Miniprotein binders against q9bqp7. Designs and how they scored, part 186

Target 1, 240 residues: q9bqp7
Amino acid sequence: VPQNWFPIFNPERSDKPNASDPSVPLKIPLQRNVIPSVTRVLQQTMTKQQVFLLERWKQRMILELGEDGFKEYTSNVFLQGKRFHEALESILSPQETLKERDENLLKSGYIESVQHILKDVSGVRALESAVQHETLNYIGLLDCVAEYQGKLCVIDWKTSEKPKPFIQSTFDNPLQVVAYMGAMNHDTNYSFQVQCGLIVVAYKDGSPAHPHFMDAELCSQYWTKWLLRLEEYTEKKKNQ

## First folded at step 14 (miniprotein)

Design ye54
Fold by ESMFold2-Fast, scan of step 14:
Structure ye54 (fold): chain B 240 residues (1-240), chain A 94 residues (1-94)
Amino acid sequence: as target 1 above (240 residues)
Amino acid sequence: SREELWERIFELIEKGDKEEALRLLREYIEKYPDNPLALFIVADLLFDMGRPEEARKVLERAKELAKKTGDPDLIEYVELLERMIERLLEELKK
């Protein structure tokens, strides 16, 4: 149990959109801050098991590919993920730029992989937008907030070389999603309540993406685990 | 408890007490045979300790269990370690 418990949902917020809400998706820029990001908190609080496995994987990949080859591999993975996110933002946002410029971003196996998910996505409220939890003092950059099959979700787009058919296979991704959700629900830049999450794992070969829907109950369960990771981060920071 | 034993194993690995970690891992596997990662860690430690033939035998068991459970990350770790072991064993033949 976390020592400094705080609710994920905001009782002052409505879970229904207001007529006064902006007609275009919000895109609040993330600014340099001393406040830790969700990804930093998760990276700094990995279990001893996770650290051991990551260090072994990295060491052996370097031995196999060489130092330069490993850098190229990780750079390519990063670039593919970045392009996938840019393509999704383009697809989901109102088209205010030239369509021809975005065409190159729309051609990949990853985009083919998510087509069946995208048909169920509507009512986009935020894209590549910064969130800050004003009480718990952390920040993040979420991918998307939209309705998936009629439910307002924090949606996180992931690329993977290997199948991830179970939510347990997505590692810390559920924690990342609920951390963004809790921040958004308490961030004054947003006026609505999000109670559901969605992790979409896309595949390079175009195989159908795996959607991992998280209802309010599951989000609450992962929220408790996120609070424990945040507490661990804060304690480690004080002891330095 | 199961969780305390698992955490203790990694504490020993961090301290470099690999023989004691292996002893506790074998006790863990005997009591909790459904953890496929435990067999992989045994093979990993044996390889790191300069015992590649023993590592190969344990890794074969880990590979079978990983395929049975369908854990894609464990399969990736197993395959990478398998390539490292085979490379070392071929180099030792030369």
Scores: ipSAE 0.575, ipTM 0.869, lowest interface PAE 1.4, mean pLDDT 85

Design ye55
Fold by ESMFold2-Fast, scan of step 14:
Structure ye55 (fold): chain B 240 residues (1-240), chain A 94 residues (1-94)
Amino acid sequence: as target 1 above (240 residues)
Amino acid sequence: SREELWERIFELIEKGDKEEALRLLREYIEKYPDNPLALFIVADLLFDMGRPEEARKVLERAKELAKKTGDPDLIEYVELLERLIERILEELKK
């Protein structure tokens, strides 16, 4: 249990749209500062099991592909992920400037993979937007906030070469989603309440993406785990 | 406890005490047979110690248990190690 608990949801906010809500999705720029990002906190608080698996995977991949092959592989994975996120922002944004992007960017297997999920996405409120938790002192850049099957969600888009049919397969991704959710719910740049999450794992070959929906109860469970990771990070920083 | 034994295993691996880690892993598996990651770590350590035939046998058990318990993340690690073991075993035939 975390020592300094803070609620994920803001009782003064609603997930219902109102007339004062902007018609264009919010895109608050991420400011570089001393406040740690969600990804930094998670990277600095990996368990011994997580560290072991990551280091073994690196060693085994280098053994299979060679040093140069491994470098090329990781660079390609990151580039494809970046392009996928750019394509999704373009598809979901009503802004003309994003629609002018290279047409080939919108035709990847990853985009084909996610089409059936996109049909259920509407009411986009934020895209590639910065969040800050002023009380807990962390920042993040979330992918998307929109309605999925009628529920307002923080949506995180992932690419994978291997099937990820269970939420447990996405590792720290649920923690990332709830960290963004908690920050947004208490960030003065936003006026609405998000209580649900969605992790979408898209596949390079165009096979149907796996959606991992997180209801309010599941989000609350992962929020407690995120608070423990944040507490561990803060304690480690004070002792350095 | 289960958690204390699990933590101790990783400490031994981190120190490079692979034989003792393997001993504790086998003890762990006897007491807690439902963790496919434990079998994977045994296979990985055996591979690292130059014992690929033993690694292959344990890795097959890890793969079956991972599929049964719904751990597809582990299956990715299993398949990578499986390919490396098969390459080594093929070379040993020469």
Scores: ipSAE 0.551, ipTM 0.857, lowest interface PAE 1.6, mean pLDDT 85

Design ye56
Fold by ESMFold2-Fast, scan of step 14:
Structure ye56 (fold): chain B 240 residues (1-240), chain A 94 residues (1-94)
Amino acid sequence: as target 1 above (240 residues)
Amino acid sequence: SREELWERIFELIEKGDKEEALRLLREYIEKYPDNPLALFIVADLLFDMGRPEEARKVLERAKELAKKTGDPDLIEYVELLERLIERWLEELKK
């Protein structure tokens, strides 16, 4: 298995702050090209079980809500997720502007849900920033890199209408987080090392968000699974 | 093997061979009775085949097992299908 050749952590990098590190969080724009994104790789390598469940859920929702009702539901879910991420970027950004802070965005149930998590977040290094693994040839757009309870983490913010108290309930999210981590650790646009992940599931009703912390060992385990998904993606593209 | 049987079931569903998929699912459930997802898929296929009364009975078993195994994500799918079955059965009364 090529994990020995493609480690998630870069031995040439340090977790300690460097004098050359920018004082303002990085926000490198994602440029569209032929290199696959993390989300594309994951979508194209879903198991038959995952594909079945997603397709049936869609069919059953359309039966319940009607075509127009389903379109409205999915549009609203997308819009709420987008607004949640915009609000978090505004809250965590040290360079606040009137356009970046909307009182309505800050009053949502999702934002109330994450308040107790935000109290433990500091030292923001990157927000809505592009990462690229030059050697493994994939790209991604991560939500946030910051210290959570003193540990530098790739943080992924998720919205959910139902409780997700177990990391297993977050599906491919751990793979997404470690894919971003491995890319950032080997991306020349960044100088620091990230060894931990955090998936935060926020709830619409304002009930306390569930944080799923991933230490270095757990990240290494999911990295092996991500490499298998990436290999599967590459093989499927050769056959098409 | 367990994994080969599970994969074969989805292949049959994709090909539209729902009766054969149900046969293999029942064989799977007899050998592996602790999987609430397998029961859910049976209920979903029965619903899709126009058999809502049978679907309801199997779905009740899937719901109970999912709660015991701590699979909250599956419960969301179960509740959606439950609402659709109840709506269908109510329409049949008219």
Scores: ipSAE 0.623, ipTM 0.882, lowest interface PAE 1.3, mean pLDDT 85

Design ye57
Fold by ESMFold2-Fast, scan of step 14:
Structure ye57 (fold): chain B 240 residues (1-240), chain A 94 residues (1-94)
Amino acid sequence: as target 1 above (240 residues)
Amino acid sequence: SREELWERIYELIEKGDKEEALRLLREYIEKYPDNPLALFIVADLLFDMGRPEEARKVLERAKELAKKTGDPDLIEYVELLERLIERLLEELKK
């Protein structure tokens, strides 16, 4: 798939804010259907090496924790990640009601971890919002679109502790970000252009989170790799 | 060639032909001695075959190289296997 026929950036859009941009961040609900999600495409196109290592890791974790212990571990890590994302959405949402503020009363070590990153985040445009690439036919639910140090970014919040069966590889994290970016840039529900990505890795113990910034050039490079994964997924679907 | 070799190794492990998988892995390591993944898989396979002392020795080298290359997933896998090997060796001392 030629990159010039399916560009990540939309030449008809600007990354600068305009008067028609909503003052409240967009939150378009994800409607599940037959169209594949970004996470499903990535999970279904893992390399044989990644599949092998993930399966071995699961077997070893079950050996260490037991079947029930592994299930509890997986459930707990999922719940902590969910709470972390909910807390961030609440923190970054506009303060239109006191009830929304009250929902953010409890903070975890993960929230302490990201405090220094949040100081550089402003101009929030979308939170927990659905994106769809109509031409390439995939969907996703992105965490956040906001300015980080003055650059409009798709921001993906990661916890350092995630169950292996539900995580993408480190390589796949940039692919997830650019997939959301390309979809948003070509989704009629959005009118702006995103050219940068940010992956923020938060730590349970409150240690300072690590920001991994992706400029336009890096995003373009990962976009090529995402297109290959999407093509691989489409071919696998036909052969099943 | 290299990808075909890895395909064969994974297939042999899945089929339970662990000795032949070890033979091919040792052949691969002879040509590529600084591959932490290959060393990790050898250690994991030795552990699975009930050879924890040999697994520990190979895993120490895998750990050293994984930390040098900065692969966080592989480091986590190595440390998990290390804990399991040490637990098994401790229990066998009864």
Scores: ipSAE 0.540, ipTM 0.849, lowest interface PAE 1.6, mean pLDDT 82

Design ye58
Fold by ESMFold2-Fast, scan of step 14:
Structure ye58 (fold): chain B 240 residues (1-240), chain A 94 residues (1-94)
Amino acid sequence: as target 1 above (240 residues)
Amino acid sequence: SREELWERIFELLEKGDKEEALRLLREYIEKYPDNPLALFIVADLLFDMGRPEEARKVLERAKELAKKTGDPDLIEYVELLERLIERLLEELKK
């Protein structure tokens, strides 16, 4: 249990649209500063198990591919993920997009993979938008806030070469989603309430993406775990 | 307890005490045979220690259990280590 508990949901907010809500999805720019990001907190508070497995994976990949091959592999994975997110932002945004955008990017296997999920996504409220938790002092950049099957969700898009049919297989992704949710719910740049999460794992070969829906109860459970990670980060920083 | 033994194993792995970690991992597996990650770590340590034939046998058990429990992240690690073990075993046949 965390020592400094704070609620994930804001009782003063509603998940229903109001007259002041913008018709265009919000895109608050991320301002780099000394306040830690969600990803930094998670990276700095990995368990000994997670650190061991990541280090072993790196060592084994280098053994298989060589140092240069490993660097190329990780760069390609990063670039594919970045382009997938750019394509999704373009598809979901009513905003004017660059006309020179690579049309082949919109036809990738990852985009094919998420087609059945996208048909259930509507009412986009935010895309590639910065969030800040003013009280807990962390920031993040969320992928998407939209209705999935009628439920307003923080949606996180992930790419994978292998199937991930269970939420337990998505590692810290649930913590990332609820951290963004809690920040957005208490960020004055936003007026609505998000109580659900969705992690979508897309596959390179176009196999159907796996959606991992997180209801309010599950989000509350992961929120408690996120608060523990944030507390651990604060303690580690104090002792450095 | 299960959690205390598991935490102790990773403390030993962090310190680089592979032999003691392997001993406690075998004790853990005997008591809690349903964790494919424990089997994977044993296989990885055996490979690192130059014992690829033993690593292969343990890894096959880890693979079957991981497939049954539906842990695709672990399956990725298993397949990577499997490829490396087979490369080493092929080299040793020369």
Scores: ipSAE 0.619, ipTM 0.889, lowest interface PAE 1.2, mean pLDDT 85

Design ye59
Fold by ESMFold2-Fast, scan of step 14:
Structure ye59 (fold): chain B 240 residues (1-240), chain A 94 residues (1-94)
Amino acid sequence: as target 1 above (240 residues)
Amino acid sequence: SREELYERIFELIEKGDKEEALRLLREYIEKYPDNPLALFIVADLLFDMGRPEEARKVLERAKELAKKTGDPDLIEYVELLERLIERLLEELKK
């Protein structure tokens, strides 16, 4: 798939703040649609190696923890991730007062882990907001669009029990970020241009989060890979 | 080619032809001896086939290489499988 037919960046958009942009971060609701989500596309186009490793991990975890133990483990991981995202949305929302924040929610190790990253985050433009690529026909729900160290980024917050010091260790997360970026840059609900990504991996024990910054060149490289995954998904769907 | 051989290995695993998968995986390792993931897959297949003592031996090699390469995900998978192998071997002694 030629990248020049479907560029990640929109040449008709500026990366500078627009005076007509709302002062409150955008939160476009995700609508149920027949159009595939980013996560569905990625899940349905995993490599044979990825499928093997995921299936074996599940089987081995069940052997160690039992059926009920595994269910509890996965439920707890899901709940922790949900609470982490809710806390971050609260922290980054300009209209929420300190009195409205749940003290226990803000005390989690994951929130402690990201404190040094949050100090460099400002100019929040969107939170928990739906994006749709109008010509490529996919949707997504991004976590955050904000300036990180002065650069406007699609920011994806991740929780992990193990260190992820390399971007390669985050698996398909870079593809997820650029998919959201490309969609937002071509979605009429938004007026600005995003050219950078940031994957932040937070740790349960409060150890410092690993930020994985993606400049425009790296985003373009992952965009090419995302287009291949999207094409593979479309081919599989067509042949059903 | 490397990719063709690797794809065939996973196809054989999916079809349940684990012995043939092990044969091709050993061929792969001969060409790419310092790949700790390939060694891990061998250990995992041996465990799955009820050969825990052979799995343990291969996994020790995988563990050493994984620690040297610094892949935390692979180290986690190795440690999980190691715990299961040791548990199974202890049960077999009973």
Scores: ipSAE 0.516, ipTM 0.838, lowest interface PAE 1.6, mean pLDDT 84

Design ye6
Fold by ESMFold2-Fast, scan of step 14:
Structure ye6 (fold): chain B 240 residues (1-240), chain A 94 residues (1-94)
Amino acid sequence: as target 1 above (240 residues)
Amino acid sequence: SREELWERIFELIEKGDKEEALRLLREYIEKYPDNPLALFIVADLLFDMGRPEEARKVLERAKELAKKWGDPDLIEYVELLERLIERLLEELKK
C-alpha cells in the first residue's frame, strides 16, 4: 500500500460539459519550477533492470552505428515524434486555417497511420496543455483531452518503429497517462473529470495505429503504481 | 526471493563480476524457466565477455521465446545483438 494514498478521480467534479467550459481547447503553458515532471519522476525511478537494458541497448547501437550514427538516429527519432505531435495539434485545433499545410508533415506516414483513430475523436477540450497535481506536487504536459468513441480521455500519441499490439508493450506510458489524468482532475485550471485514457501508437510506414483504451478500473490500477513511483522519487530526493 | 535474486544479478553486473552474475542467472533460469529476458541477458554478458559462440547459442533460444511471448522491444534487442555477434564471428574467421 502506498503512503499518503490519494484518489485519481475527484468526487467534486463531473465528466459532463459545464457552461463555463471554453469552446476552444485549453492550452495552459508549462511553467518552469522546481516541481518534478511526470517524465522526470519516471526516468529517475527506473528499475535496475530498465537502467541495464537502456545502457546495453545504447552501447550495442553505438557498436552498430558509431557514435555519430547513433546521435543522428536518436535526433531523427526525436524530430519525427515532435513533428507528429505538431501535426496532430494542428489537425485537432478548430482554429487551424484551411491554408495548405506543410507537405512534409502530412507525408510522414504517421498521420496516415492514425486516420482511423481520428475519425473516432471529437469534443477536444485540451491540446498540449500543462497539468499540475496541487497536492502531490508534480507537473506534466499532456498531448490531448478529447472524446474517443464517446468517452472523455487523456490521449497520448506515440510513434514507434516496432508494432505495439499490447498495452504492456508501451512501457511506462500507462503510468504517464494516469499521472496526467490525476493531475488534471485536481488542477484548478480545469473544471471537468477525466476517467479514461488512450495510448495511440502510430507507425512510420502508415500501417494502422494501435489504440490502447484504458477504462476507469485499469486507470485506477496504474494510478496505484504511479503513486509508488512518485513516493520512490520523493524519498530519493530527500537523500541528495 | 525471486526479486532479491534478480536484484543481486544486476548488482553483480554493475560491479563487473560477470562470472558470478552468469552463475546466478543460470540458477534463476533453472528455477524460473522459459524467461526470454533472462536468456537474453546471459547472451549479452557472454558477448561482452568475448564469448560470441556461446552467446549465439543462448541468443537463439532467447529469440524463439521472445517471439512466442510477443515482446517487440526484446525482439528488437535480440536482433541487434544477433547482428553484432554474426559480424564479430565473421571477422574472427579472417
Scores: ipSAE 0.595, ipTM 0.870, lowest interface PAE 1.4, mean pLDDT 84

Design ye60
Fold by ESMFold2-Fast, scan of step 14:
Formats: C-alpha cells, sequence, structure tokens
Structure ye60 (fold): chain B 240 residues (1-240), chain A 94 residues (1-94)
C-alpha cells in the first residue's frame, strides 16, 4: 500500500458559514448496516500476540472469578463506561439545565478524574455522533469533537482500573481516533476539518486522568497504520 | 526473527505442546533477555503445567523488568497471575 493512498485531512475543507446555530453540537445517529464499523475492523485484524494475550487474560480471569463472576465483572466494566459517556454528554451539552440529573452519575470517581481535563475543553461541535468515510466505506460513532487547549480535537473518553500513562498502553485507541477523524473529514454531514486527537483515560478512584494529545503529524502516522488494518480486513472478507 | 519465533511459541501453546513451547521460550530468552513478555509467558506456562513454585520465581523477574520498561498492561497480567499462583500454593499446603 502506497504511503499516501488516501489523505486523513481534506484539502477542500475550510471553515464555512453554517445555517445551524454553532452553539448546538451535532448528534447524528449511527445505523447498523453491512458497512463495517471501526471497532469491527480493529477486532478482526488484531495481531497474533494481541489475540493470544487477550485469550490468556480471559482464561486467568475466569479462573480467579468463576464464569459467572467474570461475566458480572465485564458487565460492570461495560456499564461504568456507558454511564461515564452519558454523564460527559450531559455535562458538555448546552441543554443540560432542564434535564433530571442522576446525582450518582455526576458524583462518580471517573467524573472527578476528568475535571482538570474538562476545564480545558470548549467549543463542542459534536457529541455521540455517527461518522462515515464515504470513499473508504467504514462507519463509526465518535464520543466528542471539541477544542482542547484551543485545538479542535476528536476526543475519546476511556475508563480504566489501572494507570495508562503511555499512549502505547491504550492499544488500538489511537487508530480508533484517527479512523473517526478521517471519516468526519470526508463525511458530507460535517463541514469542519479536524487535525488533532485526544485520548483521555479516567480512573474510578478519582485519581487524575491521563490525557494523550495527538498532533497532526502523529495523527497522520496512525492514519497510515489504520489504512493497513482496513486493507487487511477487506482482504480477509474476500477470502471468506 | 523475533516475531516469527514468538508466533510459533503461541501456536505450540494453543496446540497443547507445552514442553516444546517451553524449550523454544528458553531459546528466545537466551537471545532476547530484555523482553519481560517472554518471561511472563514462561511463568504463565509453568503455572498451567502445575509448576507454581517455578512460575513464582520467573514471574518475580518478569515483574521487575516490566516495571523498568514501563509497561502497565503487562504489569496487570503479572499481578493477576501472581494472585493465582499464591492461591494455588496456599491450597497445595492443605
Amino acid sequence: as target 1 above (240 residues)
Amino acid sequence: SREELLERIFELIEKGDKEEALRLLREYIEKYPDNPLALFIVADLLFDMGRPEEARKVLERAKELAKKTGDPDLIEYVELLERLIERLLEELKK
């Protein structure tokens, strides 16, 4: 695959006047269809080492917790993540004032963990919004597009029980972020250009979240890796 | 290559050829002694083979090397296996 097979950034895009009120974030619903999602592509193209380690971890967790205990653990992790995203969407939405608030969601350690990050977030453009790359034929649901320290970013919120101070510890999360970015930059439902990413890892005990900022150059490097994963997925699908 | 040898080791473990996997892991560690992942896999395999005392000793080495390399995902795997080894050793005392 050529180095610049398809660009992550759209050179045709500039900030255009929009008929929509800029104070209201976009929220385009994701429809399930035959077009693969970012998460499916990544799951189907894991390395042999990643697959092996994930299976060993699962076996050891089942040995420690039992099958029912492991199912409860994974369900709880999923639910905590879902509630964290719901709380963030509520906090970042300008129409929060008339909603019934869940006191328990707003008091979670995960929300306390991200407070110092949220101080630097403004100009929210999209929340829980669907993206589609019209040419490369994949879809995704991104968490947030907003300015972080003055830079427009695709922001991905993650929960973790253990510290993740290095971007490499977040596995395929950088690929997920740039996949959403490339899709949004080529999706006719959006008019703006995003060139930066941010992965925020929040902790249940309220300890300070770790932000992993991705500048345009780093995003371009991960975009090349995402294109290779997408090509691998397409080849596997043809052979089945 | 490093990657090819490690992938072959994974395949042997999945097939249940644990003794052959252990021999290749020893060869790998002799050539690449700075890889904490390989030491972790040795400890995990020894645990699976019913050799928890040997697994504990190897895992201690894997843990120290993982701390120096700053790999928090590997330290999570190490801590999980450490708890399981300790539990098994306690049960064997009875």
Scores: ipSAE 0.606, ipTM 0.878, lowest interface PAE 1.3, mean pLDDT 84

Design ye61
Fold by ESMFold2-Fast, scan of step 14:
Structure ye61 (fold): chain B 240 residues (1-240), chain A 94 residues (1-94)
Amino acid sequence: as target 1 above (240 residues)
Amino acid sequence: SREELWERIFELIDKGDKEEALRLLREYIEKYPDNPLALFIVADLLFDMGRPEEARKVLERAKELAKKTGDPDLIEYVELLERLIERLLEELKK
């Protein structure tokens, strides 16, 4: 599918704030549906190479840590990521509670890691909010939409044990970000346009997070790749 | 073609035909020397086949090529396999 038949940006929308914008960030709940999610599309269209590497990584990690050690490791990684996202939603929410603040302090390393990024984040418009592309029929749950250094961005928060200084290190994350962006730009629940993305990789030891800013041109390039993954998913589902 | 050869290699790995997979990987690397993943797969198969000294040499080449071509994602897999190879080699010295 040609990119120009399904553009990422909506020409009828502005990125400028207007009087209809809510004072509280939007948080539209994700409804379970037969419509595929961004994460499902990406998971179901992994290359043979990606599948091979994931399977080998699991086998080698089990060999290094033992089965119980591997189970503990994966559970800890999952819980750390979940708590980090909950802490960020609380920090960026105008109605932060003392209980939520105390929970954030328990994950100080990751939160310390992103402090320099958070200083440049303002004008939060959506947090943990559902998006749906009405024409392409996919859904997603984005982390955050806010201004980063004066530019409205879809922001995706990631935790990592290893440094990720290059955008290529973030795997399918750029595809995830542009998929959310394209959906939001064509979702009737939202009135504004997003043209930029930001992937923020936070570190447990408090080392400075790596921000990967995606301008409109880069977003358009990844949008083309996302459309190919979506087409592959649709064909695979039809032929199952 | 490059894609057909690459797909055939994974087909052989899935079938457990590791020696034939290594043969095709060597052909692939000669024709397409800029793919650090191909070198990593060779090292991984050699390790799996009980050939850790050969695996270590190939893995060093994979690591250098990954740095040069800007494939930092592969470095995580390389480092994990490095640790396992070194552990096995230390055990074999005992």
Scores: ipSAE 0.482, ipTM 0.828, lowest interface PAE 1.8, mean pLDDT 84

Design ye62
Fold by ESMFold2-Fast, scan of step 14:
Structure ye62 (fold): chain B 240 residues (1-240), chain A 94 residues (1-94)
Amino acid sequence: as target 1 above (240 residues)
Amino acid sequence: SREELWERIFELIYKGDKEEALRLLREYIEKYPDNPLALFIVADLLFDMGRPEEARKVLERAKELAKKTGDPDLIEYVELLERLIERLLEELKK
């Protein structure tokens, strides 16, 4: 159990649509500073098992592909993921609220993969938007907040390619989602409450994406695990 | 406890005491035979120590157990190591 407990949900907020909610999706820019990001906290608090698997995977991939081949592989994976997120932002946002996007981004196999999920997504409230937990002192950049099958969710879009580039990111995806959720629920830049999460895994070959829905109870369970990771990060920082 | 033994194994690996890590891993596997990751770690350490024939045999067991227990993520690690072992064994043949 975490020593410094803090609730994921804000009792002063509602998940119901409010007349004062903006009609345009929010996009608060991420300002880099000394406050740790969700991704940094998770990377600095990996289990010994996760660290071992990451180190061995990297060593074995370099042995198979060579250093230059490994660099090319990881760069290509990064670029594909970035383009996928840019395409989704373009699809889900009114054109006038986004910078002009390359329409060719909309034609990837990953976008084909998520079509059946997108049909169930509506009421977009935030896209590529910064969140900060003022009390717990962490920041993040979430992908999307929207209704999925009628429920308001923090939605995280993931790409999958064989072999998987970083297995730890998959293991920590639920923690990432609830960390963003807890931050948003207590961030004064937002007025609404999110109680559900959705992790969507898209495939390069266009095979149907897998949605992993997280209800409020499951989010609360992962929130406890996130608080433990945050506590571990804070203790490690004190010892540096 | 199971968790304490598991943590000690990784500490030994990080300290570079691979032989002692293998000894504790074998104890762990005897007591907890349904963990395919433990078998994978044995195979990976054996490969790292220049023992590819032994690594291949243990890796085959890890693969079978991972398929039985439904661990698709571990299977990807297994297949990567399998390719490297086969490459090394072919090189040693030459």
Scores: ipSAE 0.574, ipTM 0.867, lowest interface PAE 1.5, mean pLDDT 84

Design ye63
Fold by ESMFold2-Fast, scan of step 14:
Structure ye63 (fold): chain B 240 residues (1-240), chain A 94 residues (1-94)
Amino acid sequence: as target 1 above (240 residues)
Amino acid sequence: SREELWERIFELIEKGDKEEALRLLREYIEKYPDNPLALFIVADLLFDMGDPEEARKVLERAKELAKKTGDPDLIEYVELLERLIERLLEELKK
């Protein structure tokens, strides 16, 4: 149980659009500062089990592929993920800027994987946008805020070529989503409230992406776990 | 407790005390036989300690249990280690 509990939802906010909302999705840049990011907090508070699995996966992959092969593999995974996010931002933005050849590359597997989910996404409010929790003092960069099947969600797009321990990805992804949600709900740069999350895992071979929808109750449960991770991070910082 | 035993196992692995970690893992598995991750860690440590044949046997048990418990994430770790064990065993024949 967290000692410094804070609510994920803001009672002064609504999920309904209002006249002050911009006509284009918000894209607030992430600024350098001493305040920890969501990813930093999560990486610094990994369980011993998560650390073990990640280190063993790295060692085993290097044994299978060689050092150069592993470096090339991880570089390619990173590049594909970057292109996937850029393609999604372009698809969901009102202004499309991708060149035809770049678009063809971006549709190799991952975009095909996510097509059925994109059909249910509308009302985009934010894309690749910075959030800051003003009271709890953490920052993040979220992928997307939009309506999924009529519900306003923080949406996190994930690619899975299965290069990382999936257990870590599954465990921390819900925490990442609710951390962004809680920050956005208390960030003065935003006027609306988000109560739901969606984690979309897209596959390289074009197999249908898996949507993991998180309703308000589930978000509240993961929010408590995020607060515990943040508390652990803060205690570790004091002891350094 | 289950959580204290689990935490101590990882502490021993981190310190490089693989033999004591294996002893506690076997005790853990006896008390909690439905955790395929524990079997996977046994196989992984046996592979590191130069016993790929025993690692293969334990890993098959981990794979069967992971299928029953519906842990698809662990199956990927199992399959990666399975490929490495098989490669090593083939190399040892030559």
Scores: ipSAE 0.466, ipTM 0.813, lowest interface PAE 2.0, mean pLDDT 83

